# Ledger of designs, part 2: VH-VL binders against Coenzyme F420 hydrogenase subunit delta (frhD)

Target 1, 183 residues: Coenzyme F420 hydrogenase subunit delta (frhD), of Methanocaldococcus jannaschii (q60339)
Amino acid sequence: MNETMKAEIESQDDELFDLTPSYLKKEIMVLACGNILFADDGFSVHVIEKLNKILTDKEKQKIALVDAGAGAPQQVLTLIDENSKTKKIIVVDVIDWGIKPGEIKIIEKDELPNPKYHRLDSHDWPLAPLLREVAEKYNIEVKVVGCQAKYISEPDVYIGLSEEVEKAVDKAVEIILRELRGD

## First folded at step 1 (VH-VL)

Design G8 (framework fv_ragifilimab)
Fold by ESMFold2-Fast, scan of step 1:
Structure G8 (fold): chain C 183 residues (1-183), chain A 119 residues (1-119), chain B 113 residues (1-113)
Amino acid sequence: as target 1 above (183 residues)
Amino acid sequence: QVQLVQSGAEVKKPGASVKVSCKGSGYTFTGYYMYWVRQAPGQGLEWIGVINPNSGGTTYNQKFKDRATMTVDKSISTAYMELSRLRSDDTAVYYCARVHYSGRWFDPWGQGTLVTVSS
Amino acid sequence: DIVMTQSPDSLAVSLGERATINCKSSQSVLYSSNNKNYLTWYQQKPGQPPKLLIYWASTRESGVPDRFSGSGSGTDFTLTISSLQAEDVAVYHCQQYYSTPYTFGQGTKLEIK
């Protein structure tokens, strides 16, 4: 759990008695995918940690930073419904698509797999079809910021990014800040 | 010996689809990326895309993104590249090539598959 | 897209003489994170697929004769064959793998004079 999620659940007002997660009450969600325990798979966690330090308290009223881990992003997406305030999702993930380590690949909503058109990338990247389905159903803007991994240590625990991926963290932060604040 | 063996030559009409196969042997198939490149007669090399055989993850050259589909069948160590809505300017030799995860250079290459698109 | 331009388009060199092929990229292919130039050279003989010669701009692939060498950094690269042999007749291609789409030069045809 990142610091933004901790702060939200520790709130001592009437929101504690609401069943809706706090990140669904904000217009923008930055969804971090991956596991800090497995080398480069921790890329997104480092990105949201830096964003958490840069974003103001005022910005955090509108922007939720969600550390969902490797398996939980799909759980988060399935909680979105007609009562959610989410209007934009920025997904941060490590990828292994055969480009140079540390290279950032930006994927727009219309590039996400559509089940009507059979594409292999729907299975290559399991989150993508669900992300597209949810985004289309609820009219949500989507941008994915992916970084090519050099090494993912799973099942062995190794905390730390490769040099190439570590240097990509700042670039991803810059891209995301431009999306959040406007160019 | 490490070897990539591609399917045979194809002749197609405009508007058809072609699916080229590339079978790897002599190495761990899922341990290397597979790139697809084409070369029109008398012209230079043009990159189509790359696939990770272990995960199925793909990156396409934007020029081919709407028509090319790369897939793998791990059980037979074979990669496929399908190109749809063929045009006469798709006439080329299509190559698969193995790529190091770290180096991103192409070695070895398949022997090539000539695809001719004509009436 | 990064545009790769080779020069000359064709070259005729006598046996035993030096052949020099140039490759220029429209932007730097030197990656600051690892100080590597993402540039390769391939040899292609008629009817055959390309064969890797040099990667990381200057690292010779195992089994490639020592007469082949690569040099350069950033945007300007050179492939040198120090003493041309008959078997070296081929088209030579440079490629960048710094940024997608990965792009190749137009090729340089090398012939014996």
Scores: ipSAE 0.013, ipTM 0.620, lowest interface PAE 7.5, mean pLDDT 83

Design G9 (framework fv_ragifilimab)
Fold by ESMFold2-Fast, scan of step 1:
Structure G9 (fold): chain C 183 residues (1-183), chain A 121 residues (1-121), chain B 113 residues (1-113)
Amino acid sequence: as target 1 above (183 residues)
Amino acid sequence: QVQLVQSGAEVKKPGASVKVSCKGSGYTFTGYYMYWVRQAPGQGLEWIGVINPNSGGTTYNQKFKDRATMTVDKSISTAYMELSRLRSDDTAVYYCARGPLYRYFSYFDYWGQGTLVTVSS
Amino acid sequence: DIVMTQSPDSLAVSLGERATINCKSSQSVLYSSNNKNYLTWYQQKPGQPPKLLIYWASTRESGVPDRFSGSGSGTDFTLTISSLQAEDVAVYHCQQYYSTPYTFGQGTKLEIK
C-alpha cells in the first residue's frame, strides 16, 4: 500500500468520531486479498494501488478501496450487517483455476459455493462460501476478479510479481474500472 | 444432500483409453472445484488433477498431464476424466471429489463412490 | 513435491484406548500470512471412498465425533482418537493442499486388538 492510500484509509477511520469502519459507509467495496510480501500473492495490492491513483475524489466518496491482507478478508466480510451501506463487493485475489498464469477469471455470485452445503460457524471460515452467504443475506452484488498465480514465495519474502501476473495488473484494473463506471 | 455418483467399473486392455464420469447433485455444480484422485489396490491415494466446472480450466499433476484429460458438461452437472494409453499399473479405483473455491486448491469435502478400472491383457 | 510420511504403517488398539497417528511433511505447510496449516485427515473404511475428518490441521468436519482431534503445525501433525470404537477400524490418510501436486501419506491401518 502507498502513502496516499494508507493516509486516506486512516483519516476515514476517524470520520465524525464514529467507530464504524469507513469502508462500510460506502456503496461499493473493492476488497484486495493477498500479501505483497509473497510474490504473486501481492497481485491485488498492486491492482488496488493503481486504482487509487486513477479514481477521482468524487468516485472515492462512493467506492472504498480495502487492503484486507492475506488473513483479514473474512474479518472484513463478517463486519457487514443490515446497517452497512455496502451494495457491491468486487474481490481482487489470486486464484488457482487451472488456467495459464496471468489469466484473469471473473467469478460471479452463482459460481461461489452455496453456504447451505458449508458450515460457516468455525474460526477457519472458507472465504468463497462466506462471501456468498454475506452477499445473499444482505442483498449485495458480488464479483471476484481473480488472477491465476504462477509463483507464491511464502514463507520467503519476495516483493514483486512474476512477469505473467504483472502484465495482468493493467487488465484487471481495466475490468474493474468498467465494472465501477458502467462501461 | 451433496452427492457425487460415478460411472461403473471398467475392464480395459493395455493401450486403450478409459473415460470415467462423475455426476454432482445437491449443490451448485459450477460453484465448486472437481478433483480426481486414484488409489491402486493396497496403495495410497494419488492426485491426478482438478477442473473448474464453470470455466473448464484445468491443472494436472505433471505425472498425468500427457495422458489425462478432464472435461465437464455443465448442462448435466457431470465431470469426466479420460486416461489414455493405459498400462497395467493404471489399475486403480478412480475417485472424483469436490472442493470449495479458494485462492489456493482446497480440501476434498465430498467424494464419489469410486470407479474400479482394471487394465489387463 | 511435498512428501508426506505417516507413522506407524499399522497399529492395533484396544476398544476404549487412545490411538495416535503421525504425519510429517518434507516442507512446511503453514501459510504464515493466514496462520493456517494446509493439512487434512481422511478416514477410509474397506470398500468405501475416503471421508473428510479434519481440515486446517485441527478443524473437525461437521458430523465427525469429538473423539477425533487433529494437532500440530508446520511439518509435524497428529491425528488422535481419544477412545477407540469398533466403527473406527479404517485406513487413515493425511494430505497437504499447500501446493500442487497435492500429496498424501501412505496411510495408517488401524485395527482392534
Scores: ipSAE 0.015, ipTM 0.488, lowest interface PAE 6.9, mean pLDDT 82

Design I1 (framework fv_ifabotuzumab)
Fold by ESMFold2-Fast, scan of step 1:
Structure I1 (fold): chain C 183 residues (1-183), chain A 119 residues (1-119), chain B 107 residues (1-107)
Amino acid sequence: as target 1 above (183 residues)
Amino acid sequence: QVQLVQSGAEVKKPGASVKVSCKASGYTFTGYYMNWVRQAPGQGLEWMGDINPNSGGTNYDEKFQGRVTMTRDTSISTAYMELSRLRSDDTAVYYCARGRWYGYGMDVWGQGTTVTVSS
Amino acid sequence: DIQMTQSPSFLSASVGDRVTITCRASQGISSYLAWYQQKPEKAPKRLIYAASSLQSGVPSRFSGSGSGTEFTLTISSLQPEDFATYYCQQYNSYPYTFGQGTKLEIK
């Protein structure tokens, strides 16, 4: 079997022999789209780590925290289908929006690029058109919590966030908790 | 058991600085904010600021900006609050109090440190 | 800054009484409000968070309600150990702010 099939099987409850990834069986997905090895690209991983410490085991029954890494967010989104339990996706990512480093930009579903119009700005954030299509097709609520990066070290390993982006982590956690808890 | 233990009472002269410590135990120190709240004799509670022990990032009330410094040492799970250029109206009990990253108020409090500024 | 105003500032009551303390915010704070009890010479103790959620270990005679700008703390049957000063606190936005306090004394 290939790596994708192996990863899906490894994420399942062995007792039930259900091949659906556990994160697709939960109502809410927080999707982290970055890599801790590449400076500010690790922003989303720091956010999801803090959420993991704050959320209760009971909340985690309905909320999936998914560390998708640099190449996997598109694959996660393409696994969503009519049988998935996903009702809401919160994407956490660095952005290049032309704003000040560390500034948080909240992007709602209707602000996401429409791939029909071949927008050049979607190239700077290639996940966004796919996210919009999946959300519209399956009637999923979507919100993107983006942070303007200062420095991304890829391909060189550099563990740690710039001061500006590090300060943005707690603000992002606050925003996401409000979305998750409805208050 | 979750516990916050603060340093002992201080008597300071006007113009001096005071540094209060707050040692945490029974939980992951870096998983919660540490707040500092003071209370002057016979007065209400006044929030001074908070620190994220994971990052060292701080938020201060404007009234204390420039005089207060909040720090932490993760190796000993201890938070510090230093207040400089003390005046007699800084006489108060100073509390550390644990808060969640998001907010939700303060669920665990230190016993308080009395700081008296006189003479 | 968000100003928190409590009413009354002082009340006297008897054991067994139902007492209600009100807290008003100068702007909307949703449900981001906590209530604290402070006894003489002691640190404050959180009673309620998120406007209405009772903290573990706090007696069920304490309850909180409200949202937006008006909040209440109710003690359904006052006990001797409940004579204390009560504070509301908003955590909707920085700086966090407390009400001026309500001192509950034996009648």
Scores: ipSAE 0.006, ipTM 0.464, lowest interface PAE 15.9, mean pLDDT 81

Design I10 (framework fv_ifabotuzumab)
Fold by ESMFold2-Fast, scan of step 1:
Structure I10 (fold): chain C 183 residues (1-183), chain A 124 residues (1-124), chain B 107 residues (1-107)
Amino acid sequence: as target 1 above (183 residues)
Amino acid sequence: QVQLVQSGAEVKKPGASVKVSCKASGYTFTGYYMNWVRQAPGQGLEWMGDINPNSGGTNYDEKFQGRVTMTRDTSISTAYMELSRLRSDDTAVYYCARVRYSYHPGYYYGMDVWGQGTTVTVSS
Amino acid sequence: DIQMTQSPSFLSASVGDRVTITCRASQGISSYLAWYQQKPEKAPKRLIYAASSLQSGVPSRFSGSGSGTEFTLTISSLQPEDFATYYCQQYNSYPYTFGQGTKLEIK
């Protein structure tokens, strides 16, 4: 074996390690599912921005704040594997739960659809059974912090939350901080 | 105003294919899964499958697997259900119905808005 | 497949009656159950979702209860416009399945 080849292999391995998203190297992921361009669908972005200002640099070493957008949360979840450091995922999203606009609903892992019964043929996985499948496979704790939407403007661009949902941002931040820091 | 408007009645011979359309308006087409449900004369409701209009991903009841194809065209907010190799027992009213996309198809809602139905008659 | 069984299959009642329709799942479906009303030659209309959540615009005399495997739709003080066929539907797992329907007819 050649010393130069060994050094090149080690350098290549370091480059591959550098390509791993930073959120997979941290124990806790806060996953924002939504798009700021579409009215109340921007709820999660406002929550994660506020968390970014509140969390300390020390806490951010263990907590990843991920803005996934409406079309990317499945991609984030599919990158989780046995080498990922993720132990807990807190999903932040708007919901349509039939409750009053701006009300927060916490959805526990066991309330998510059972992936055994939701296996798709060979097509896309919906977010909820994929989230539960990933969580069960890799022993990850999951909670969804959902806010009842009032108005979603997609596909039309409308920047800004309804009054009810805007008031819910602080409540969601409090709930998430309790989850991150303990009650 | 939210509406699902389906194509008109079809009369087909056994062995033929039928393609039913469902045009959505008044909401974000890609924010809701589209379900297809049929009802034979005097019988109950039977779920056939659904499609995610955002991705094109589909789920079919195995009873229809191999004969049903669900597609969509996001540029005109229209979903399609094609059923091939028609038999007389495929005679039914075919409905499209939307389900809010959230943490899975139907997670919180069931089917809140339905099309008016398309009668498909299969006879020789 | 999850089987949904409704009882009774046929119900004859009078205006002002309290009527109860039961739906049983062959396995646990949590609260992922909806109730639909269908009038002759019309598309079904959702009344209840998530087992107990009333659809906006549906009269408060309609209510849903239950979780797991046993569910109930109740109509308090039956009205003339309530005579229809009622279906439960589980959406916990694929394939989605409906009950066989309960035909509610005027006595």
Scores: ipSAE 0.016, ipTM 0.552, lowest interface PAE 5.9, mean pLDDT 83

Design I11 (framework fv_ifabotuzumab)
Fold by ESMFold2-Fast, scan of step 1:
Structure I11 (fold): chain C 183 residues (1-183), chain A 123 residues (1-123), chain B 107 residues (1-107)
Amino acid sequence: as target 1 above (183 residues)
Amino acid sequence: QVQLVQSGAEVKKPGASVKVSCKASGYTFTGYYMNWVRQAPGQGLEWMGDINPNSGGTNYDEKFQGRVTMTRDTSISTAYMELSRLRSDDTAVYYCARDWETYEIGSYYMDVWGQGTTVTVSS
Amino acid sequence: DIQMTQSPSFLSASVGDRVTITCRASQGISSYLAWYQQKPEKAPKRLIYAASSLQSGVPSRFSGSGSGTEFTLTISSLQPEDFATYYCQQYNSYPYTFGQGTKLEIK
């Protein structure tokens, strides 16, 4: 792990001790759902690290970059309540939907499975029903930026992205910046 | 109408370079990868590489590494493939072809190829 | 590099026949396989992507199946316009590689 990501993870851990984490006090959350220890599963961590270097201090006043890791995305979503300032969540994750490795797929809020009325979508993605439920309950906009993984090493530790997924990092950053800046 | 139009046939001597152009129209040029594929007379298809017109990033087949350069000009929606140090066995029809989305995934995917550019290398 | 091998290399058939072409990958490629049709003096046209997804505008008599290392292209009832050379292509890993081609002729 590099110094920037280590410092960010430690900062987010401190925020989790507070009943009102700082990332819930900002209007936009970019939520990274992958784990850097498991090859292509680290895609989202690389994306937010690059965004952290590109975004201005003024933009960071309203945009939170959250490295949740495996399992922690559910925790982050469950902390959202009536007092949270979150208006928009951009989720960054790896997917396995049978498309070209390194290819980006965009999912809009209304494409997420509704947990009240039907079972998970045929492409089953465990975070999606909770994300849909939270977003509907608190009137939050959602956009998912998913990347087709080539290789995930879990349970073995392997730090590094496949060539295809590494190239997709810049594409995802461009998409997210356009979403954040309007164009 | 979605279309790719390539430059005309070329005759080159061994050791020369050739630069083939591929002009896109009818779609967002930066939205899709562009493949380059060649076919020698009487032989099969051979993938050379691809370019992301949005970022300019490229992927080349190792056998062409050091001789091939893929570029684009977004202002005129044109992709280029330059092959240097030409040999007789580089004689082929060279195709550009639109590939997967670079940025935005549309609901309708169409396969699109250029008409091909014949490159003849002879001594 | 992943080697793609097609069988047969040459096939002779009549209109109305059911035709099958196979493609084998030297390594697992999941479903990252496309099928192309090429007519004389023309650019190739994609028929199938993701092993079994029919390209928009392609007649339903064309179908693809398989995963991993063995793939099949089927033409359920051969038409006059189907006489062409067919290629499989893997796009699982760089460099992308094509099979050697299967030439489908009338007779």
Scores: ipSAE 0.000, ipTM 0.450, lowest interface PAE 17.1, mean pLDDT 81

Design I2 (framework fv_ifabotuzumab)
Fold by ESMFold2-Fast, scan of step 1:
Structure I2 (fold): chain C 183 residues (1-183), chain A 119 residues (1-119), chain B 107 residues (1-107)
Amino acid sequence: as target 1 above (183 residues)
Amino acid sequence: QVQLVQSGAEVKKPGASVKVSCKASGYTFTGYYMNWVRQAPGQGLEWMGDINPNSGGTNYDEKFQGRVTMTRDTSISTAYMELSRLRSDDTAVYYCARDRYRYWGMDVWGQGTTVTVSS
Amino acid sequence: DIQMTQSPSFLSASVGDRVTITCRASQGISSYLAWYQQKPEKAPKRLIYAASSLQSGVPSRFSGSGSGTEFTLTISSLQPEDFATYYCQQYNSYPYTFGQGTKLEIK
């Protein structure tokens, strides 16, 4: 079969069996990584909740707000493929970066650990190598808005942020809004 | 103001037990781990263990396992360290110090409790 | 257990000197290292956390550097109140461990 006929057949099959999640059909994804049950690990959930109230319905047509929770961010990233419309991912997470609790660290795509040079024993930020791999493979822009946690209660349930991290929520929202609105 | 206040000096016979208290004020007691560190006369600092005041979970250095018990009372924001079967080489100043797991080390320390073990 | 070794164990210096104390971990600890100052008859005071972050209220003449297994504490332009014993401490993994200490005395 020639290449033109093969391409047409594959396109028709994709249309019939397209089960792509709605967040992969939007140009920008804000990916919240964290668990509200574990104190400061809930930082990203609070950020996404404020963004949901601020963003207009028109903005939400282009911007997906994804509350992935602990463990699920990897699953979201593995669903990205050639058919996804994602052009930019803004990751919101607590980080262990050795900075002051509540301090926001912006990490650009080229600052993420390169999978080719990632140390075997590195456990500082397990999402980062996968994020960089996916972004490079599909030519996606990446920005991480990270907050240094003060207290993570896991495995004990504790709903609520430390004072320092609570104050960081509004700063993160401001940074993300500038990124989304063309500042 | 964040402060840790420890109980007063103790003199004990070999084989006895000692229980040191550390009363916290000026912060959320259950939001920080409490460490116990000791220092023998003229010697360096030695970590004994820590307690999560929220859960009551403890971590002890193996050399103290079976002799040390760390507890807390959240109603009065107080941590306790009990050391049993005392030996003369347990003579030391015992400190409580708060920290964050893998974040910043021990930022606030109690004034210390001198424990002397002599026959 | 992670062994922390400081160098030197004893240091004599004069006011105005630049002083460097080193700390070596027997295995990788990333940046999970703190530096403490202890004066006679007093509890230790944290100076540095996360290898290089200065604690609020600590003079800027104190600085920390390093990662992995090799760390340094530097005091630029030593002052009279800086004569004390200094300890490094890893908080990467249990049990937490301290260096043996560096006693800084007036020359």
Scores: ipSAE 0.005, ipTM 0.473, lowest interface PAE 13.4, mean pLDDT 81

Design I3 (framework fv_ifabotuzumab)
Fold by ESMFold2-Fast, scan of step 1:
Structure I3 (fold): chain C 183 residues (1-183), chain A 120 residues (1-120), chain B 107 residues (1-107)
Amino acid sequence: as target 1 above (183 residues)
Amino acid sequence: QVQLVQSGAEVKKPGASVKVSCKASGYTFTGYYMNWVRQAPGQGLEWMGDINPNSGGTNYDEKFQGRVTMTRDTSISTAYMELSRLRSDDTAVYYCARWGYKRYYGMDVWGQGTTVTVSS
Amino acid sequence: DIQMTQSPSFLSASVGDRVTITCRASQGISSYLAWYQQKPEKAPKRLIYAASSLQSGVPSRFSGSGSGTEFTLTISSLQPEDFATYYCQQYNSYPYTFGQGTKLEIK
């Protein structure tokens, strides 16, 4: 009913009238693409929660931890423009890569599908061509930390990771910390 | 058992069109992409395009764009590939091959092939 | 387009030999690579998907390895039924492209 008026009032209370999301004002983005409600699809949420507890307040000044949920990562990526401060994106997601459940696959920027050749009816990793397109357009470094899923319960709600994927959470955290800290 | 059965051999004159069919059985037809691949005599494999049988959406190799049309009829679980303005260098065996929606699988089941000969 | 180059284009081998075929991509394709076997007058048969995953029903003497731009198909102990042409295929991006093929012949 009052949604437009309420949004306008809230924006007016912002001192700078700056509607840019805070995560676009930081140099590094860790983008969690999963949903905790759907079994192994919750992998990225568990990873980002552990990172949130480990990273210092000083590190969080330059590193954004973004819990985008299963369908929202595309929206986050489309908000990136030439005024964004983003220099590096680390994507955390479950993957369907034909490897053992719980195995971590690191996917580099040049391994992402070429967006010129992908169509809207392409196979089941729609984030990847958009990620490559955005990264190339704005000169952003990209790394995907993917975990092979065993079971995704969507559309049924099931909270909890398979044993294989649960064991991969700490390994992914270590890989990401090394990437963030230059180890 | 999963099977893809293609239509019989065709002999066409230059400038004609050919339409090859691929009938699927033993699986949910709309659950897999259908790819078309050709092979000229003594040559390697050449990808032509694919179709999503659920949506009807297609992707074609640029080399064939404007001459190739891929369609399907879900009521009879059949995919079609039509190639127009045939040339002698279109002489080849044409294959259909299914591909799961899970990207990592690749083309797992292939039709037996349809020989198309273009001669004057 | 992504160019796929196989090496060698032709090789002769004896039953019991270890055979190795390489495939190189002109750009990174991660693990989106399949290997196919084709016998004369037959449709191709998938042996390996995702660079290293063995197709159900394919003998364990076949194995695949590699990621990024360099990939290998190995047959550990060649059998008479293995004489065929082998193709790699990238499916990282459209258009999907095949290597030129490696013809494996009996010595």
Scores: ipSAE 0.005, ipTM 0.482, lowest interface PAE 10.4, mean pLDDT 82

